# Designs tried in a protein design chat: VHH binders against NAD-dependent protein deacetylase sir-2.4 (sir-2.4). Part 4

Target 1, 292 residues: NAD-dependent protein deacetylase sir-2.4 (sir-2.4), of Caenorhabditis elegans (q95q89)
Amino acid sequence: MTSVYESLLSDYPDKGVIGKPEIRDTETEIIEKLRTLYNHFVQAKQTGKPIFVLIGAGVSTGSKLPDFRGKQGVWTLQAEGKHAEGVDFQVARPGVSHKSILALHKAGYIKTIITQNVDGLDRKVGIPVEDLIEVHGNLFLEVCQSCFSEYVREEIVMSVGLCPTGRNCEGNKRTGRSCRGKLRDATLDWDTEISLNHLDRIRKAWKQTSHLLCIGTSLEIIPMGSLPLDAKSKGIKTTTINYQETAHEKIVETAIHADVKLILYSLCNALGVNVDLGDDLPDEVPIPLKIS

## First folded at step 4 (VHH; framework vhh_7qbe_3)

Design g4 (from e11 with L98W)
Fold by ESMFold2-Fast, scan of step 4:
Structure g4 (fold): chain B 292 residues (1-292), chain A 122 residues (1-122)
Amino acid sequence: as target 1 above (292 residues)
Amino acid sequence: QLQLVESGGGLVQAGGSLRLSCTASGFTYAMGWFRQGPGKEREFVASISWSGGSTYYADSVKGRFTISRDNAKNTLYLQMNSLKSEDTAVYYCAADYWGFSEYTSPSEYDYWGKGTRVTVSS
C-alpha cells in the first residue's frame, strides 16, 4: 500500500544523505554499548535528570511503515524511481518500540520526547501530550487557527504546511469562549517554521536532562538532526540507535547499530520495567544483560 | 562548542556601504545580527530563519540593510547600505540551534561571536 504523505509535500531537492549501508553490531558489541546506555538510565533516575529522547522513522518500521533514508526507505527508493512498501498510516498500530518508550516514560526514566514522525503513533500509544513534542506535526490532527484547539481524526488530514482544511472549530474548550475559527492541518512542509511553543519546550528540557537518546533517526533533517551538536556544547553525552551511520556518529558517545525494538525491549527488561505488549510479540528475544 | 567568527568591519564614510560576514563552525537554526554603540546596550539589527524564508529588521535599518545566509558555507551576511554615523557600533553575530527569525532579544540566542567594529565617519 502506498502512503500519500510524500505526495502532499512540496518539491524539495535536498532530502539529506540517503541509502547508506546498514551496519550490524555483534552481540558482544551490543551488550557493551547497552550496558553504557543502561548506566545512563540508572543515573538519570538517581539524579532526577531524565533521558531526553529524539524519535525518527526507524521507531515505526516495527509498525510496518517504511523509513525515509534506509535501504528500503521512501526517499532512497524514490531516487531509484521505485516506491516504498508499507501499510497505510490509518492501519498502522504502535509497536514494541513505542510501548517500550511509553513504559520507560511511565517509570520516570524518560521525560521529554521529540518525535519527527507524522504517523501519530507516539500519541496513540499513550505518551502524555505535555511530554510529547510532535515537531513535524501529526497527519491525524487539525488545529483551530483562532483558539488552537486540537482535533484528533480517524483518517489522515489531506494537506500539509498548516493550510486550511475546510472545517470549522466546534467551540473553544480551552479558553472558555465560543469559537467558529477555521481549522488547519498540523503537519509541517519542508520550509514550515517549528512552533515557538515546541522550541521553548526543547530549551527547557535541556536544563533537566542528563543524556540524549536518538532512536531510529539518521539525523539528516535540520534542526532536529543537530540535537547531538547542542548536547555536545552543553556537556551532555548522546547515544544513537540506528542501523545506518548517522550524520553525527563521530561526536556521539555510543552508536548502537541494531534493531531499535530489540535494544529498547532489552533495556526495559534490564531495568526491571514492565512493557504492556498486549497481543503484540517482539520479533526477537531480549538480550540478557548481566548487571554487576 | 559552536564558534562564530565575524569579519568585514572597518571605517567607511557616511552614505557608503559595507558587507559583514559571520562563519559558524556548524549549522544553526536561526541567526541574527546585534550591535552595541558607544554608551549603549546591545540592540537588535536583523535576524533570519534557517531556510532564509523569514527575515526581521529593526525599524532603524529597514530598507538600508539586508540579511542573508549561505547554508552550504555556514555563513551569515549583513549588507549595509546608506550608512549613517548612528550605525557606528561593534556588530555581533548571534546564533541558536532552535531559534526562529522573530527573536529580537539578546537573551534568546545561546551563541555569540566576539564582534567586528564598524565606524561611520561623518
Scores: ipSAE 0.006, ipTM 0.392, lowest interface PAE 10.6, mean pLDDT 83

Design g40 (from e11 with A95T)
Fold by ESMFold2-Fast, scan of step 4:
Formats: structure tokens, sequence, C-alpha cells
Structure g40 (fold): chain B 292 residues (1-292), chain A 122 residues (1-122)
């Protein structure tokens, strides 16, 4: 449950706009907007400029984790003195949305993926770490402060803010000596700076992309919520997929108000991209698109 | 499109103080101040991270200048104390939406204001 994560964060008064009404596009609206998005994916592949992706909590709702700012979101319910319902982070597994994003990445349509989610599911589904930027960190990750070795844990790390966890590095230095480095959590608090490595990777991604796709995010958290503004300044168009109106909806080319997994799975189907669902069944049937 | 507007420049006697401001049309991650004196290349003055938790200064201004920001106003400040004749320059603010506060080269910044002129008389 996300309530554990919220309890680890320092007190921060403004969490952005919460509890906006859900907007549901009609089938006709979804088909027209999906056709536009499909065309961007085809163009991205043909030009060798893949889609740049920003992921928010809406991608993980199919994994039975609550989002943050939806009507049943963590911050929305906290403001009402309530607690969000969902499974524990350690029980959550990648859903249709994560698997669809992975399939689009494997097929070469998507390259750099920024996730704002701390649930670790984008990493767990198998997105390559060289293409995945866990910009707010990962609750299951500890990092050695000396050698930078990463430790993926079965239980969540019970601290945020890049603080020592009380554990020591289990590895050896190149010289064969035991590393005596302290382990820290890998999850940002509200005032924790994003790593220079992550910012550099984001800057480089802009040079190689044709389109920004923001999935399941209200765009309320800075600086990531400002990516559509950066895109516009660089002549790059943005598509959003979110039930709620985003902070920058007026400047985006296409705002799709529909279920994230429906749109992603339908897009994969339209592109002829096979999604390995394992023993998961999708809740949605792909929307057929006219591609000619 | 991101726009930056500097203000606060003017004439000041050596040993005096000025405060420069730079207002952005939207949110910026990291911001910096640069200056260009007569017959010189544009040089780094100071930078600040989005939270204000990290600041960097050129050796020539360290201890005299203070960089700060007010994110609610999308405004960057440079408090300049103990001004010297060699501080005479056009002062530029610079940023991008995802800039690094540790960057000190002009080529590492994508967005620039038009500048504000500071003249320090002896």
Amino acid sequence: as target 1 above (292 residues)
Amino acid sequence: QLQLVESGGGLVQAGGSLRLSCTASGFTYAMGWFRQGPGKEREFVASISWSGGSTYYADSVKGRFTISRDNAKNTLYLQMNSLKSEDTAVYYCATDYLGFSEYTSPSEYDYWGKGTRVTVSS
C-alpha cells in the first residue's frame, strides 16, 4: 500500500491539484486520438526518433496500486483524512500497461522512459536500466554510497531522502577488499535533488525523440510535470493519457481521457506489436483502428 | 516557449550593492547568472538548483554575491555586494527546464534573457 510511502515523506504542504473530476472520451473521440498517436509511433520508427515516455501512477492502477491525485488517490484521500485502498508494494506485479510499454520498447517505438513511480514495476517488467530513468527512485532499491552497487530488495526500504539505511555494502572493491560503503535508500523526498546522471540522460533524450508521451500522470509535480513545456520549446508535440485534466492540457497536441491500459494495449494491437501477457488476461479488448 | 526577463541593473559606486532579478515565463529546474564585460567572453557568475539546496559561484564573486530564487514567482535573484569596477558587465540569466546547477559553460544552457547592464564606477 502506498500509505507506507506517504508516511516516509517529509511534510510538504502543496502536492499539486488533487481530486479533479474524471473526463471520459467517447469511443469516437478515443479512435480519432488513437489514430493521431498511432501516426506519431509510425513516424518515430520510420525516422529513427523513438517516442520519449513519461510514466505516472496511473500506469500502476492496473497493478492494484492507487494513484496519487485521482478521486481515490493517495493525496486526495489524505486531504479528506482517509487512506487509499490497494495491495502492498511487495505484492504488486507489472500489469498490461507495463507489459505494453515493454513491448513497444522492444519493438523500437519507445527508447527513453522516465518513471515517476517508486513502485519498481517498470524495472520489474524488464525495461532495460540503460533506457529507464527512475526519477523519484525505487522503494525496493538500496545503493552503496562508495561503489554505487545497487541492491534490489524483496521488502521496501523504510526510508527516503537518500539516507543511510544502517546496512553496509556486501560487495568487494576491484582490489578484492571488502567494500565498507554504507547503503542508502534510492527514493527521493520532496526536497531531494534529481541526480545529475538522470538529468543528463533526459537532456540527451530530447535530441533523439520526435514525440513526448505522458502516461497516467497529472503533471502536477515539478520538474517532470514541466516536460510538455520543454517539448513545446523544442518543437516536439506531446500526447497525454489520463482520466483527469493535466496541468498543461492546453499546450499538448492530444489529450486522451481514457484508461491507460486500454490505450496502450490498443496501440500495440494497431502496430502489430505482440504483448507478452504471461498468465495475465487484459481487462480490455483492443480498439480496432483504420490504419489506411 | 520559455522566456527570461532580467531587471535591476544600473549605475553604482564601487563598494555599493545591487540586486538583479530574472523572471521566467514558467518553471525552470536550474538557473544561472552569466556576465559579459567590455571586450571579454561571456563568463559564469553563479548557479542554483531548483530547490535552492545547491549553489555554485565563480571564485571572483564568492563571498560578495548571493544567488537565490523564489519558485512561487518563477524568479531568480542575484544580490551583489562590495561591487568592484571589474564587475561592470551585462548580466544574463540562463536556464532550461532540466538544467544542471553544476554547469558553468554558456554552451550548456539553452535559454537566455536579453541581459541587464551593470556599471560600477570607481
Scores: ipSAE 0.011, ipTM 0.461, lowest interface PAE 9.1, mean pLDDT 83

Design g41 (from e11 with A95R)
Fold by ESMFold2-Fast, scan of step 4:
Structure g41 (fold): chain B 292 residues (1-292), chain A 122 residues (1-122)
Amino acid sequence: as target 1 above (292 residues)
Amino acid sequence: QLQLVESGGGLVQAGGSLRLSCTASGFTYAMGWFRQGPGKEREFVASISWSGGSTYYADSVKGRFTISRDNAKNTLYLQMNSLKSEDTAVYYCARDYLGFSEYTSPSEYDYWGKGTRVTVSS
């Protein structure tokens, strides 16, 4: 039930490395690494070159969705003949991590955000679509094959791979007649090519980037998992935030092994950025670390 | 810094075969092979998308050359069969982050290897 998306994907033999042990940095280690990241955020604001962000499944674990490669991840448990536990995609809501990223974007520290997640939460929290690249698509999105109009649904679309859904477009042609184009899902399967529009937007984002921040991703899915290598080739330093060792630990400047929401909320607090927590439960909000 | 390293070049008789490899130290979305013969500009040979689902070939090599990739090994291949004297060139692998397999212009490629020499005897 919980991992409906996984069940829609075609069988693909190379899912990347799964089930790596969690690493937990000490509070002293976290504070030192967080100070380095804080300095990049300050520099981004001073130079007008924002931070480029890559989001993976670890950002949505605060929304009670499982990740894919962690100890209790979808593919890790599948390899063991088990099923991941969590809430359904339809009931998941943006958490402290999503709200912190939105606040940093609104404050001008972050501009372009790539999300590998198909849960739609980055769009739902309010990140502007012109700055959001849902690189693997969105389970709540249908697109007309003829006019390319987007339809945001309240329930997940039950297909992937840009396949017809059985619904028709509700838009009007230039003649005033109904478009009658067929709708397709907007979620990529393993062999689906990334949108040319998305690739162009990523290429352009690099030209105005001071730092790459990879949040809650093991960096195992190509091509997005290789962004730290591209950053290095451009002289741009990378920070990762993930409990598990990522595929590119040895080449990044700073690897923070800590709770994503703790790091992001602590950054907002240190920068004086207000996070709209709305209906968040008080026990789900971390106590921010002081960068002394 | 992304580094592309070509290998597999050498001397071969007309009608023979060679397989070129290109190993990447970093990210490669789409990849291409280009060649430069004596006194000529670099020309397109073949390109391949990230998934391997799209491939493009110069008319001069269609049916003789096959481009392929192994993403797990970060390696690009060019299998060259039925080699002709006019195939004599330095062969370069190239990467473009934008990643269109139909790109035949060198200007669309961001990173280049140093090349591997192929000489086909007359």
Scores: ipSAE 0.000, ipTM 0.341, lowest interface PAE 10.7, mean pLDDT 83

Design g42 (from e11 with Y111H)
Fold by ESMFold2-Fast, scan of step 4:
Structure g42 (fold): chain B 292 residues (1-292), chain A 122 residues (1-122)
Amino acid sequence: as target 1 above (292 residues)
Amino acid sequence: QLQLVESGGGLVQAGGSLRLSCTASGFTYAMGWFRQGPGKEREFVASISWSGGSTYYADSVKGRFTISRDNAKNTLYLQMNSLKSEDTAVYYCAADYLGFSEYTSPSEYDHWGKGTRVTVSS
């Protein structure tokens, strides 16, 4: 449950704007906006400047995890004295949205992906770690404080804030000696600063970027929520996909108010990109874009 | 289009104090102060994280200057105490939308104010 993660976080009253009403674009509006996004993907491939992606909790709703600020989100329901329903993080698996993003990455349309989600699903679906920035961390990850070796666990690590877990590093130094380093969690608390390595990778990504795509995020968490402002200062246009109005909707080129998995799967279909769904099926048939 | 406006500069006697402010026209994440004295390169003074929990100072100002911010007002402050003749410079506000490290290099900031002049008499 997300309630476990929520309970690990420090008490912090300012969680950003919550509970905004959902906006649902008409089919005509979706088709028009999706054609604009499709054209950016085609241009990214032609110019060799891939799409830069920011992922929020709305990407994982198809994996039966609640979002945070939506109508049935964790913070929204907490403010009402209620609890969000969903599966435990340990049983959650990548859904259609994760698989679509992976397919677009494998096809060369997307390169650098920032995920704000701590559920580990973007890593689990198979996005290469060299192209994935888990900017708020991963609940299944422990890191050695001395050698920085990563340990992917089957169960969630029961702390946040880069705190010692009580486990020791199992690795050896180059000399063959035991590392003896202590392991810490890899998940940020409200007051934890983003790693310098992640910030450097983001700055480098801008130089090879044609377009910013923000998926399933309200853009309320700083600094990642301000990426559209950073993009605009660099002459890069942004598309958002979110049912709720985002914090920066008025400055983005295109704001799509529709189901994340529907838009991503429809985009893959329009581009001729095959998505390995296994036993998963999308809720709806892809929107046919007659684009040629 | 982000605009940064510095204020609070002026003439002050050695040993005196001065408070600089920098107001941003919109949201900023990383913020800092730089200065440029006569015939010198632009040098780092202080920087502050979004939360205000992390601050960094140049050795020359540590213990005398205090950086702070009011995020509700999009405003950065620099309280300057025990001013010295060597503090005479044009003080620049710098901001970035993305992240925070030590942010001690001018090249790490995308947005700059036009500066406010501080003159410290001997």
Scores: ipSAE 0.171, ipTM 0.593, lowest interface PAE 5.3, mean pLDDT 84

Design g43 (from e11 with F27W)
Fold by ESMFold2-Fast, scan of step 4:
Structure g43 (fold): chain B 292 residues (1-292), chain A 122 residues (1-122)
Amino acid sequence: as target 1 above (292 residues)
Amino acid sequence: QLQLVESGGGLVQAGGSLRLSCTASGWTYAMGWFRQGPGKEREFVASISWSGGSTYYADSVKGRFTISRDNAKNTLYLQMNSLKSEDTAVYYCAADYLGFSEYTSPSEYDYWGKGTRVTVSS
């Protein structure tokens, strides 16, 4: 069984570099890099310039969804004539990584979050929509073409490319008045343009940030993959967390090659930020940081 | 820093054609062309989205100029047909990592080339 999302996309040949070998930092390397990241978080909160976050598919692997360009990624396996397997998007739930990002946001360390993921998990975990940019859309979302009202569904919308779904807008719930608009999916296909609203919000976020954190993304797809280049031109430093070498690793300040869940949960622990995990067990024990 | 290099300018007779090119040193999302004629402010000519699916033109050039891009070469093009004396200007390439294809103001672009001169005679 392949990912449903992959099956909805049009056939597009340029999927970026795939199948790079995994790099695994030693515990000593992780501690040194994590201490640098911790210092950026402390400074961001103290200066009122919170961390700007970019999320890729690697954040959702803990939710049993495949990534795209890793060893067992969707595009990597497709290039080998194989099919990626994973849980259905409808049954995926936010994991330790999503819950850690939410906790850091609630604590004031992070504000604007861009997610490239269409799984809806960043919204589902409770990140406020005013601070969340679902830049490639959300498979669970329908939008009215006339009034732009959003409809969050329990099952995925079986369409991408901002196409009509066949459903009509339900109108204003408070007044009972009909909008009479048609609903469309909210998920981008390969050639679909990113919305002007999202691009404007990203440009405004740069003015309020001191550091860019790219989590679980190969940075292979433009324009989001180019954010570290934009950051560098603005004097803003970037940290990446990814097992594979990213497209712009050589220009970033710190490249952490480790499990996303481990790094985020360890960072929360070091900052004294409580993460509400419910009944979920973290994959690893937090790495202890000795900080003044 | 992103660098943009324009080429293809020159002298051409009224009614003639020129093709301008602009090569970027790296990835860009939206790109555009602006021009500045003698004694005038820098004005919008055309813009294009990353996919090439959205293009925008100033009314003065619509139907005569065509903007296009080759993302594999990080190169933007402007095909200029039916050139008029009023098209005489220095043509500037503009880009941004997150630029909007709907941008028509010079202040909305962060990166600029040094310009290439186009002179339309008699």
Scores: ipSAE 0.225, ipTM 0.631, lowest interface PAE 5.0, mean pLDDT 84

Design g44 (from e11 with F27Y)
Fold by ESMFold2-Fast, scan of step 4:
Structure g44 (fold): chain B 292 residues (1-292), chain A 122 residues (1-122)
Amino acid sequence: as target 1 above (292 residues)
Amino acid sequence: QLQLVESGGGLVQAGGSLRLSCTASGYTYAMGWFRQGPGKEREFVASISWSGGSTYYADSVKGRFTISRDNAKNTLYLQMNSLKSEDTAVYYCAADYLGFSEYTSPSEYDYWGKGTRVTVSS
C-alpha cells in the first residue's frame, strides 16, 4: 500500500482537482498525435536539443502503484473514505514505461528527467542521477545535512520533511577528516521548499531543450504543474500523455489521452529504439507508424 | 500566462507608512519586491519563500519593511514603515514558477508586474 507515504505527509487541504473523468482518444487520433510527438523526437536529436521530461504518478501504475488523482487514485479514494489498492514501495519494480524512458534517454532523445514520484523507480531503472531530478524526493534516500552526500537504502526512510533520521554520515570532509554530519530524509512534505540545486538544474535544462513532455501527471501541484506555462514563455511546445484532462491542457500543443505504456513503447518502436524489457511484457502491441 | 498586478503606491511624507500589494493571476512559487529609483538600476528590496518561512531583505530596508504573503489570495504584501526620500522609486512585484527566495538578482525572476510608484516627500 502507498498508504505509508500518505500517512507520513502533513494534512494539506488543497490537493488539486481529483477524480476527473477519463478521456480515451480514438486509434486515429492517437496515430496523428503520436506522429507529431515522433517528429519532435526526431527534431530533438537532429538539433542536439533533447526532450525535457516531467513524470507523474501515472508512469508507475504499470508497477502496481496507484496514482493520486485518477478514479482509483490515493486522494480520490481518501475523499470517499476508502483506501487505494496496490503493492508497497519495497516490492514495486520499474515497468515498461520506466524502461522505455530509459531507452529513449540512452538513445539520446531525452536528457533531463524530472520525476514527481517518491517511489524511487526512475533511479532503480537506471536513469543516471546527473540527468534525474527527483523533485519531491525519494523514500529510499538519505542525505547528509553537512556535505550533501546521498545514501540509497534498501528500505524506505520512515519520515518526510527533511527531518533527521538518527543516522550519521559515513563520508569524509575535503580535509580528509570524518564528516559526522547528521543524515536526513530526502522526501518533501507539502510545506517543504524544493532544493535550490534542483531548481538550478531545471533552469539549465530549459536552455538546452526543444520540447517538454509531461507523462502521467495531472499538473495540479505547483511548481512542477506549471512547467507548461514556463515552456510557453520560452517558446517551447508541450505534449501531455494522460487519461484525465490536465490543468494546462488548453495551452499545450498536443494532449494524448491514452495509456502511457502504449504511447512510450509505440514511440520507441517507431524510432527504432530497443527497450530492454527483461521478463516484462507490454499489455499491448505497439501502434505501427508508417514512416516513409 | 502569469499576470502580476501591484497596488498601494502613492505620495507619502517622510517617516510615514505605505502597504503595497501584488495579486497574481495564479499560483507562484518564489516572490519578491524590487524597486527602481530615478537614475538607478533595478535593485532588490525583499523576497519570500512559498511557505513564508524564509524572508530576505536588502540592508537598506531591513527593520523598516516587512514582506508577507497570503497564498489563498495569491497575494504578496510589502509593509513599508519609516519611509525616507531615498525610498522614492517604482516598486515592482516579481515572481517565478520555480524561483529562488534567497537570490536577489532580477535575472532570477521571469515574471514582473508593471510597477507601482512610491514618492516620499521631504
Scores: ipSAE 0.117, ipTM 0.562, lowest interface PAE 6.0, mean pLDDT 84

Design g47 (from e11 with T28S)
Fold by ESMFold2-Fast, scan of step 4:
Structure g47 (fold): chain B 292 residues (1-292), chain A 122 residues (1-122)
Amino acid sequence: as target 1 above (292 residues)
Amino acid sequence: QLQLVESGGGLVQAGGSLRLSCTASGFSYAMGWFRQGPGKEREFVASISWSGGSTYYADSVKGRFTISRDNAKNTLYLQMNSLKSEDTAVYYCAADYLGFSEYTSPSEYDYWGKGTRVTVSS
């Protein structure tokens, strides 16, 4: 249950704005905004400036995990004395949204992907670690404190805040000696600083883009939620896909209020990008985007 | 879009103390102080991460200056003690939405204030 993650976090009162009303764009509005987004993707590939992606909890709702600030979100329901419903993190699988993002990455439209989600699904779907920044960590990862080797587990690591797990590193140092470093969790608590390595990777990639795509995030939590402000100052265009009004909609170029998986799958279809759904059938039909 | 306003500069005698403040119009992850003295290039003074867990100081000010921040007020402070004539400069507040691997280079900060003047007399 997602409630397990909430219970591991320290007490923190400022969770951002919760429970905003949902906005649903009409089919005509979606088509117009999707054409704009399609043009930005084409331009990004033509100019060698790939789309920079920021992922929030809305990407994982198709995997039956609740978001945090939507009407049925974790913090929204907590404020009402209720508990959000969803599957356990261990049983969640990558959905159409994750698979669409992977397909866009493989096709060269997207390069750097920041995920704020701790569910590990962006990694599980197969996004290369070199291009994936799990900025809040991953509940399935342990990291060696000495050599920084990562260990992907099948079960959730039951701590947050970069705390020792009680296990030892299984690797060897360059000298050929056993590392024997202590392993820690890889998931940030509210008071945990984002790693300097992640910040450096983000800054370098940020200089190589002309478009920021924010998917399924309310942009309420800083510093990542402030990326659209920095984008505006640097001539980087921003598109958001979220049912709720985001914190910075007044300054973004395009705000799409629609289902994340519908928009991403429709975009892939319009670009001629094949999405590998395995044996799964999509529960959405792509919106036909007639380009002439 | 992020605006920074420095205050607290003035004339102070050598050995004295002065406190500078910098108020930002919004959040920034990294904040720092730089200064430019007469006939010199802009140089690093001190920087601080969002939580205050990481601070960096130029060797020339270490042990005399203390950087701190109040995130609720979006305000950065520089407490300057044991001031010397060589500390005479215009002090600039700098900020960035994201941190970096080193908090000491002017080129890593995207947002700057107009500066506040500090003059240290004998």
Scores: ipSAE 0.268, ipTM 0.648, lowest interface PAE 4.3, mean pLDDT 84

Design g48 (from e11 with T28R)
Fold by ESMFold2-Fast, scan of step 4:
Structure g48 (fold): chain B 292 residues (1-292), chain A 122 residues (1-122)
Amino acid sequence: as target 1 above (292 residues)
Amino acid sequence: QLQLVESGGGLVQAGGSLRLSCTASGFRYAMGWFRQGPGKEREFVASISWSGGSTYYADSVKGRFTISRDNAKNTLYLQMNSLKSEDTAVYYCAADYLGFSEYTSPSEYDYWGKGTRVTVSS
């Protein structure tokens, strides 16, 4: 079920602002804002200061997974006593958005990617783990409590909160030494603290960026949602791509209200970056951005 | 506008108590207290995670000082008991947007108040 993750979480009343109306930029507005974003990407690569990316649930809507705070989102419908529709997490595949982000990373425009999504799709698409921070964890991941060896599963780990799963470690994958540790899930509950390793990696990468790109996130959840505030204090400019007004829209440089897939695929096309769609056909036709 | 404002400093007798407050506009992360005594470098006192679930103390203040927070008021507190002359310092509130409560180095915090002076008379 698409709401399986929600059902594993503990009860938590403060889920941020839900159900905001969708804003849709006109084609003219999209082209103007996309041109600005294109210029930031070109400059980021030229200066060796790559784009820093924050991903939210809106990136995975193209994979037929619901978001959380949109009009048909998980928390929005839960507040109405309803259930969100979509595919099972186990059936979901990386979409055009994930593949476009991977292509931009491979081309050197993007380096560090933080995903708030627990669907595992950012890892599955092939983003290198050294540049990917799954800040809320991954439903398909188990970790040894003793040696920290990771086990990627084909099926969802049916717990959250870093709890024992009942499986045992088969050996330390890094050192090759024996390990008899217990495996735990890798997914955070509401009360679970973010990994200190993840926070350290984020802080170090943050000092090397020129631009923050927030994709498909409402910016309602602390601390990741507060990145635009820190960016502004440090002279780092922020672009958001989201249909709903974000928590920090008034302080960001550029807020694009359009389909995430459309913007990312159009940006790749404008940059001359090839997106490897594999056996999938694109659902979007790129906006022709005339560069002169 | 984001800022940290400390209050509650003053002159107290050895063995006395004092409560410091720090109000942070919009910030709820990895708030910590540091102090700088006469002729010394800024040193760690205590830190607390954004949820309040984790607290850390310098060995010199363990059992005497208590860090706490009220997230509804965006306020950090430091309750100082059994004060000693060596606690004399300017006390600084520090915050980090990521809430990394394990930080004990001043260089790891991005946001600082102006400080509040605490003088403990022998």
Scores: ipSAE 0.201, ipTM 0.594, lowest interface PAE 4.5, mean pLDDT 84

Design g49 (from e11 with T28D)
Fold by ESMFold2-Fast, scan of step 4:
Structure g49 (fold): chain B 292 residues (1-292), chain A 122 residues (1-122)
Amino acid sequence: as target 1 above (292 residues)
Amino acid sequence: QLQLVESGGGLVQAGGSLRLSCTASGFDYAMGWFRQGPGKEREFVASISWSGGSTYYADSVKGRFTISRDNAKNTLYLQMNSLKSEDTAVYYCAADYLGFSEYTSPSEYDYWGKGTRVTVSS
């Protein structure tokens, strides 16, 4: 069963570049680029300026969800008159990539995390809400329009664009009376503005970061796709991890063309960071990074 | 590198109208207009989100000025109506990568044009 999310979105022509060829770095290239990224992580912790992270759909491919612009992505296959294969969002669970990001956050290497994904997996894996910006929303969230209480649902909220869901707030006002506020979905449509609260949190994060890491995103959708340009204007260097060439590859310091799960798990291993995998097994053994 | 070029400035009589344009080399940015009068610092005039769905205006221009954009032409506009002598300034186009639609300080914008002069006569 494929995702229903794309059917909820308005028609929009500017979906970004789709279907670019996959690039696969050699083991030697991966090791060299990982060494550079490892050094940024070490410096970030030493200076108290943690890594700023942007997450795209490639982080969730290990959870059996399709990406959007890859060779087997939702928009790529739609343009070919085909449908992407994957599990239902309600069945998807955090994978090795999500667990690795959480472990790096818990260890103090990463602080502010922006996710473009609406699958809710970054929240579900346990990243603290105060450090997580679900910039396009979360399909499992309803929000009260009056008191802003969040309701995490077991099933997908079947609307986007911050529209009323037909449910009412279950909380009480300060007077002890029922809030009676209307609940809305928390997921952005193409023409929905990103919240000012989220934009303000992003601006504040720039003042406390040493490096931008863009994981599993083609950087094709603005304004988040423009974060490497913002970083450059602030003297902050960017690393990308993506099989496809990103929109800003020529201006980033390091572009790693490899499996997101492999790179994140290998980075955790190199840093001595334990990842709680539970019943999950990585598809590949961590690449050994020899430190001098 | 993003380059912003303003045009449309000139001499106009009080009560008149003028439209400013700003052409950008790429249009994946939130944009705003600022102005600087003689002997003053740059002040906010108006901003527009990347999508054009949200606009914000300084109190001094609200109801008189309209900001808009044409993403197909990579052009930002400022329609200025009911002009007053206090509107005399150099008008600057500015761009921000994150698409902010609220009033903000000049320090929040990453790219700036060189400005276009507007003089409102008595």
Scores: ipSAE 0.021, ipTM 0.499, lowest interface PAE 7.3, mean pLDDT 83

